# Ledger of designs, part 7: VH-VL binders against Glutathione S-transferase TCHQD (TCHQD)

Target 1, 266 residues: Glutathione S-transferase TCHQD (TCHQD), of Arabidopsis thaliana (Mouse-ear cress) (o80662)
Amino acid sequence: MQLYHHPYSIDSQRVRLALEEKGIDYTSYHVNPITGKHMDPSFFRMNPNAKLPVFRNGSHIILDTIEIIEYLERIAEVSSGIEDATFNREVVEWMRKIREWESKLFTLAHIPDNRRLYVSKFLRMVVIARMAESPDLASAYHRKLREAYDTEDKLKDPGALRRSKDHLLRLLDEVETKLEGTTYLAGNEFSMADVMLIPVLARLSLLDLEEEYISSRKNLAEYWALVRRRPSYKKVIGRYFNGWRKYATLVKTWMFVRVRSLLRKY

## First folded at step 19 (VH-VL; from n1 with heavy chain G101N)

Design o2
Fold by ESMFold2, fold request of step 21:
Structure o2 (fold): chain C 266 residues (1-266), chain A 120 residues (1-120), chain B 107 residues (1-107)
Amino acid sequence: as target 1 above (266 residues)
Amino acid sequence: EVQLVESGGGVVQPGRSLRLSCSASGFTFSSYWMNWVRQAPGKGLEWVAYISSSGTYTYYADSVKGRFTISRDNSKNTLFLQMDSLRPEDTGVYFCAREENSYYDAFDIWGQGTPVTVSS
Amino acid sequence: DIQMTQSPSSLSASVGDRVTITCRASQDIDNYLNWYQQTPGKAPKLLIYDASYLQSGVPSRFSGSGSGTDYTFTISSLQPEDIATYYCQQYYDYPLTFGQGTKLQIT
């Protein structure tokens, strides 16, 4: 099995957490969306939407995060002969509820404008260059260019940002209430519902928003500390962002983007 | 002054019980996850158990699971270890340890330890 | 459980010497490792966290490095107050485990 992903991607983290929790071996291929590597013609031909993650098992390709996780649940059940009782209707309902929150807009709104616009301009220039180089993919690249402009327009809409924040607050309040009665989100055993939520909490930590969104909620704060003890978190997220590690990661990433742009490596 | 002081150790026969206490001062006890770590004679350090800041989450080393109970009383700034069905292998010095901010699972404050001897 | 193996088990050195202690994990622990000092008759003291970060108030002669399964702890110029037993501790997975210790003595 093969996974095309990047450590910063929430959905990549979700799929990797699922793989690690189930002990499934896979081959990891890093594709860095900040440098535009997911827009290279070779990758784009394989995945015209340039979305991460991309999961492959032989000829079977799955792009949707929840579908990937459902597939992994079935494989783990068949291989072990053990039904995972933690994958039930409540788990699936939580997974969908958590997915509905618009994390991309929220993330971009909390990045300093000068850095966000710098990366956005760089990526649009990459798309334009690739469209000229690969006429057979021009329609798909044009779609990506439209998506980039639409995102910039949404960032100027204070109503859209407010709704994203309000949605997150309601979601976290529901989680806080649920955790009063159970150890984990969908019961007293760790499940794929937790796998969907952990990267949301990690994103809030990365954006220095823990106090506002996590620490203000007693049950959620302890839950966040509990789940960070898991090897899956440590390997998938903590490797790059645990404690002081995040600052080295962010500095390296920003410097590579600046150098590539300065050297005109589109 | 940040301080942890263990008490309740002693010499007991196998199968008996002891209750260790750890008194905390100089910091907000209820904000920190707490641990017990022991050190057998002539051996190194062995992690025993943790308890979350509210007391909701606990976890135990396999060697003590089912026999030891970690607990805390945040109103008294006190951590406890109830040790039942003691075995000679439980002999050692028991340290109370405070976790730093939970990102590194490192013990930044330790008590001086209380000795426990389990022998006939 | 992740086993931590320290080397050497004991060593003697003179004041001013450079001292190195190694710690090997039974699996990749990705720098999830802390180092402690335990002076005779005292409780352990945290020196280094996350493989290489120096705890506040710890002298700069102490350092840590490594990756994967192999980690080192160094005292650049041994002082008399550094006579202690030193332990590594992994925090990749529970149970937390320590190395067996390295006893450092003065020649």
Scores: ipSAE 0.807, ipTM 0.916, lowest interface PAE 0.8, mean pLDDT 88
Fold by OpenDDE, last read:
Structure o2 (fold): chain C 266 residues (1-266), chain A 120 residues (1-120), chain B 107 residues (1-107)
Amino acid sequence: as target 1 above (266 residues)
Amino acid sequence: EVQLVESGGGVVQPGRSLRLSCSASGFTFSSYWMNWVRQAPGKGLEWVAYISSSGTYTYYADSVKGRFTISRDNSKNTLFLQMDSLRPEDTGVYFCAREENSYYDAFDIWGQGTPVTVSS
Amino acid sequence: DIQMTQSPSSLSASVGDRVTITCRASQDIDNYLNWYQQTPGKAPKLLIYDASYLQSGVPSRFSGSGSGTDYTFTISSLQPEDIATYYCQQYYDYPLTFGQGTKLQIT
């Protein structure tokens, strides 16, 4: 089993958390979306949408995060001899609910404009370079360029930004309410519902929004502290983004992009 | 000044119970996860249990699970450890310790400890 | 459980000496390690967190390094007040576990 992923990808974090929680071994491939690695022809041919993660088991490729997690659940059940391969109804409902919130626009809106625009321009240049190198993929690369421009337009739409924020607020309020009655999101046991939520909270922390969105909610704050104690979190997210680590990670990425841009090495 | 003060230690026979207390001052007690750590005579440190800020979440070392109960009263700034079915191997100094933050399970504030002796 | 093994168990050095203590974990703990100092008759004191960061108020002669399973605690210039037992502690997984300790004495 192979996983193409990157720590900056929320969905990658979800899948990796699931893998770690289930104790499933896999081969890890980092595909950095900020440096444009996901636009490489070899990866792009496999996944023209250029979204992370990509899960491969032999000839079977799964791109959808929930489908990957469901697949992993089945693997774990088979290996453990447990015949019940179905998620609890409540777990599935929460997984879907959490997935409904798209984090991309919200994330980009909270990145300083100078950095955001710099990276955006860099990535467009990368796409253009790849397009020139692989004419057979030109149409797909053009779609990615169009998507980039569409994203920029949405970032200029205060209504779109507000809708994204409101959606997140409603989600977190619902989570807060739920956690008053249960230890974890879908009951008193850790589940894949939590696996879906944890990267959202981690993203908020990364964006320095923990005080505003997490600490302001009593149950959620305590829950967040709890789940960060898990080895899966520490391995998948904490190693990159806990405390001072987040600054080191971000600076490293930024410097890499700056150097490549200056050298015009796309 | 930030301070933790343990009390309730003593000498008991095996099978008996003790209740330890830890009084906190100088900080917002209700905002911190708290832990008990013990040290047998002449030995190293052993983590015993943690409790979350509100008391919702608790976790125990296997050596004390089912026998010890960690709890807290935030209105009184007090941490508790109910120790039931005590054994000779439970003998040692018991420390209450504050977690600095949720990113680093590091104990930045400790009490001076209260001694517990379990002997026939 | 993750086992933490310190080396040496005891050490004697002179004032001004460089002192090094090692801690080995039974598995990769990814820098989720703290170092404590315990002077005789007192509670432990946090010196280093996250393998290499100095706790506030701790003298700069103390340092930590390492990665994976192997970590090192260093005192660059030993002082008389440094007589204590030192412990490493992992917080990668529960239960939290400590090394057996290193007793440091001054000759």
Scores: ipSAE 0.923, ipTM 0.961, lowest interface PAE 0.5, mean pLDDT 95
Fold by OpenDDE, look of step 19:
Structure o2 (fold): chain C 266 residues (1-266), chain A 120 residues (1-120), chain B 107 residues (1-107)
Amino acid sequence: as target 1 above (266 residues)
Amino acid sequence: EVQLVESGGGVVQPGRSLRLSCSASGFTFSSYWMNWVRQAPGKGLEWVAYISSSGTYTYYADSVKGRFTISRDNSKNTLFLQMDSLRPEDTGVYFCAREENSYYDAFDIWGQGTPVTVSS
Amino acid sequence: DIQMTQSPSSLSASVGDRVTITCRASQDIDNYLNWYQQTPGKAPKLLIYDASYLQSGVPSRFSGSGSGTDYTFTISSLQPEDIATYYCQQYYDYPLTFGQGTKLQIT
C-alpha cells in the first residue's frame, strides 16, 4: 500500500490518522502541493485533479478521502477477524458533515496577502512550465490554471469568505453541542468521525485561530486537548505543527519556494 | 505566587484507603490539566494519573487503575486523589503537578509532595 | 509502554566541568521529551521541554538535544547548585514514563 500525501494537506492528515489508528503499514510518499510537486507529470498523470491524498493498493487507486478511510476500515476488519463490517451510521454522518466544509478558501484568506500571492504566482508558473513540457496533459493543466484564477476571484468575494466562515462556525457549534453529551464526536469511543475533525482543528491552530474558534467553546477546547495526546496525532500532525514546530516547517517550505522562484526553476 | 500544596498523606495498613488533596493558588486552576506523580523511597518518578481542566477526562497508570480515582473541585481550586485498596508498593511521596500548556505534557509547577506509607 | 533508559545512573564532576546525560527511548518519540531536575528533598523542576527548549527562568548553561530514540542533556559549566538527580520524561504515549534518573554530585 502506498500513500501520496503531504503534512499540510488536511485530507492527507485524515488518511494518515486513520492508518495510524488502525495500525496499518504503508509506504509514504511526500508530494508538496505548495512547491508544486503535485503538478509533476508522473504524478499528474495518475491524478489529474492534483489533489492529495492518493491511496494505492496494487492496481487499485482511491482518491476520495472517505472512500480511503472506508477501505482501510475493511482492511482492518479482515486482519482482525472482527466482522464489524459497517461504520456506525452516526460516524458516517459526521464524516460527511465535516467533509462538507472546504478549508482551502478559509485557509488562504488567513494567509498574508504578500505570501499568498507569491505562492499563487509561483504555482501558476509551475503549471505553465509543466504544460510546455507535457503537451499531452495541456488540457488538464489548463483546467488547474482556471481553478487557480477562480480561487483568486473567490478570495476577493466577501460573500464567499463569509459563507465559508459561517459554515465552519455552524459545524463547530454542532460539535460543541454534541460533545456535551459524549466523550468523542460519535460517541464515547474514538472513531473515524474524530479523524475527520482533528485536522480541521489543527488547521485552526496553525492559522493562530485557536483562541477564536476552539478555546471559545468549552467542550471543544477540552476535546482538542484530549485528542492531541494520541500518538497518531503526534506522529501525523504534531511533529510538524505543535507549538514552535509550525514556524520551522513553514519557513522551510517558504524558503524553498523563494529560491526556486528566484532561480526561475519551475 | 503560583503554588501547589499537597496534603492528606500518612501511614496506613494495606487494604485501607487514603484521600490526598492538592490546593492550588496563584493561577486559574480550572484552565489547567492536572496530574499526580509519585516517587517511592530512593526511587525515580512514576506518573499516576491526569485529569482534564473540567474533570471530564481522566487517565490512569495500569498500576493504580481500578484502585485510585483522580478528581477535582474547581470552585475550591483543589485536586484530589482517592486511593483505595492500598498496597505496600504504593508507598512514596505523591506530587501534584500542573501541565504547562496544551502542546507539551510538561509539568511546570509541582507541589512539595505528601508522604504516603503503606505498611503492616 | 515506552521505556526510558538514562546513562549514567550516577556521575561526579568538578565545578566548571561539562556534564552530559543521555536518555534512550525504546522507540522513536519524535522529540516529545522533557528534562527535570530534582534536588534532595524537593519537588522536580522542569528544565527542558520538547527535547531542546529551555524553560523560562532556567539558566542558559542547561541544554537539550537529540532526535528519534536518543537524547542528550548538557550542563555546559557545572555549578554547586546543580547537585541533583536529573530525569528524562517522554510524553509521546501514555502512560507517561520517566528515566530511572541520574544522580549528579560534585567532587
Scores: ipSAE 0.913, ipTM 0.956, lowest interface PAE 0.5, mean pLDDT 94

Design o2
Fold by OpenDDE, fold request of step 21:
Structure o2 (fold): chain C 266 residues (1-266), chain A 120 residues (1-120), chain B 107 residues (1-107)
Amino acid sequence: as target 1 above (266 residues)
Amino acid sequence: EVQLVESGGGVVQPGRSLRLSCSASGFTFSSYWMNWVRQAPGKGLEWVAYISSSGTYTYYADSVKGRFTISRDNSKNTLFLQMDSLRPEDTGVYFCAREENSYYDAFDIWGQGTPVTVSS
Amino acid sequence: DIQMTQSPSSLSASVGDRVTITCRASQDIDNYLNWYQQTPGKAPKLLIYDASYLQSGVPSRFSGSGSGTDYTFTISSLQPEDIATYYCQQYYDYPLTFGQGTKLQIT
């Protein structure tokens, strides 16, 4: 089993958390979306939408995060001979609910403009370069370029930004309410619902929004502290973004992008 | 001044119970995760249990699971360790320790400890 | 459980000496490691957190380094007040586990 992923991808974090929680071995391939690695022709041919993660088991490729997690659940069940009691209707409902919030616009809106615009420009240049190198993929690359411009337009739409924020707030409020009655999101046991939520919280932390969105909610704050104690979290997210680590990670990525841009190595 | 003070230690026979207390002062007790750590005579440190800020979440070392109960009263700034079915191997100094934050699981504040002796 | 092995178990050095203590984990703990100092009859004191960060108020002569399974605690210039037992502690996984300790004495 192979996973194409990156720590900057929320969905990648979800899938990796699932893999770690289930103790499933896999081959890891880092595809950094900030540096434009996901636009490489080899990867792009496999996944023209250029979204992470990509899960491969032999000839079977799964692109949808929830489908991947469900697939992993089946693998774990077969291997252990025991059905996972945490994967019930409520778990699925939460997974879907959490997935409904799209983090991209929200994330970009909370990145300083100078950095956001720089990376955006860089990625567009990467796409253009790849288009020139692989004419057979030109149409697909054009779509990606259009999407990039559309994203920029959305970022200028205060209504869109507000809707995204409001959606997140409603989600977190619902989570807060749920956690009043249960230890974890979908019950008293850790489940894939938590796997879906944890990367959202991690993203908020990464954006320095923990105090505003997490700490302001008593149950959620305590829950967040709990789930960060798990080895899966420490391995998948914590190693990159906990405390001072996030700065090192971000600086490294930023420097890489800047150097490539300066050298016009797209 | 930030301070933790343990109490309740003593000498007991195997199978008996003790209840340890840890009084916190100088900080917002209800905002911190708390832990018990013990040290057998002449030995190293052994983590025993943690409790979340509100008391919602607890976790125990296998050596004490089912016998010890960690709890807290935030209104009284007090941490507790109910020790049941005590064994000779439970003998040692028991420390309460505050977690600095949830990122590092580091114990930045400790009490002076309270001694527990389990002997026939 | 993750086992933490310290080396050496005991050490004698002179004032002003550089002292090095090592801690090895039974598995990769990805810098989720703390160092404590315990003087006789007293509670442990946090010195280093997250493998290499100095706790507030701790003298700069103390430092930590390492990665993966191998970590090092260093006193650049040993002082008389540094007589104590030192412990490493992993927090990668529960249960939290400590090294067996290194007893440091001054010659």
Scores: ipSAE 0.926, ipTM 0.961, lowest interface PAE 0.5, mean pLDDT 95
Fold by ESMFold2, look of step 19:
Structure o2 (fold): chain C 266 residues (1-266), chain A 120 residues (1-120), chain B 107 residues (1-107)
Amino acid sequence: as target 1 above (266 residues)
Amino acid sequence: EVQLVESGGGVVQPGRSLRLSCSASGFTFSSYWMNWVRQAPGKGLEWVAYISSSGTYTYYADSVKGRFTISRDNSKNTLFLQMDSLRPEDTGVYFCAREENSYYDAFDIWGQGTPVTVSS
Amino acid sequence: DIQMTQSPSSLSASVGDRVTITCRASQDIDNYLNWYQQTPGKAPKLLIYDASYLQSGVPSRFSGSGSGTDYTFTISSLQPEDIATYYCQQYYDYPLTFGQGTKLQIT
């Protein structure tokens, strides 16, 4: 099994958390979306939406995070001979509800404009270069270029940003209420619902928004502290972003992009 | 001044019980996860249990699971360890410890410790 | 359980010496490690967290480094008040575990 991912991607983190919690071995292929590597023609042919993660098992390619996790559930069931009792309808309903929140717009709105625009310009130039290199993919690359401009337009729309924030607030309020009655999101045992939620909380921590969104919610705050004790979190997310580690990671990422741009490597 | 003070230690026979208390002052007790750590005579440190800030989540070392119960009363700023079915190997100094935050599971404030001796 | 092995078990050094204590984990703990100082008859004191970060109020002569399974605690210039037993503690997985300790004395 192969996973094309990047440690900083929310959906990549979700799939990696699932793999770690189930003890499933896989081959990791690192694809850095900040430097535009997910737009390379070879990767783009495999994954026309240029989104991470991409899961492969032989000839089977699965692109959707929830579908990947459902596949991992079936593999774990076959190899162990037992069905995971914690993967049920409520878990799937939570997974879909959590996925519905548009994290990209929210994240970009909290990045300093000069840094965001620098990366956005870099990525647009990468797309243009790739379009020239692979004419058979030109229509798909043009779509991605249009999407990039549409995203920039949404960032200028205060209504779109407010709706993304309001959606998150409603989601976290619902989680807060659920956690009054259960240890974890979908029951008293850790499940794939938690796997979907943890990267959202980690993103809020990365953006220095814990006090506003997490600490203000008593049950969620304790839950966030509880789930960070898991080895899966520590390996998949905490390695890069736990506590002060996040600042070193952000500095390295920015310097990497600056060096590539100065050398005019696209 | 931030302070933790343990009490309730003593000398007891095997099979008996003790209840340790840890009184907290100088900080918002209800905001911190708390732990018990013990040290046998002439030996190193052994983690015993934790309890979350509200008391909802607890976890125990295998050596004490089923015999010890960690609890807290946030209205009295007090942490407890109920120790049942005590064994000679439970002998040691028991410290209560505060986690500074939940990112490092590091104990930034410790009490002075209370001695527990389990012998016939 | 993750086992933590410290080396040496005890050592003596002179004031001003560089002192190094090592801590080896039974598995990769990815810098999820803290260091404590315990002076005789007292409670432990946190010195270093997350392998290399100095706790507030701790003198800069103390430092930590390492990766994977192997970690190092260093006192750059030993002082008389550094007489203590030193412990590493991992927090990669529960139960939290400590090294067996390194007793430091001044010659």
Scores: ipSAE 0.833, ipTM 0.927, lowest interface PAE 0.7, mean pLDDT 89

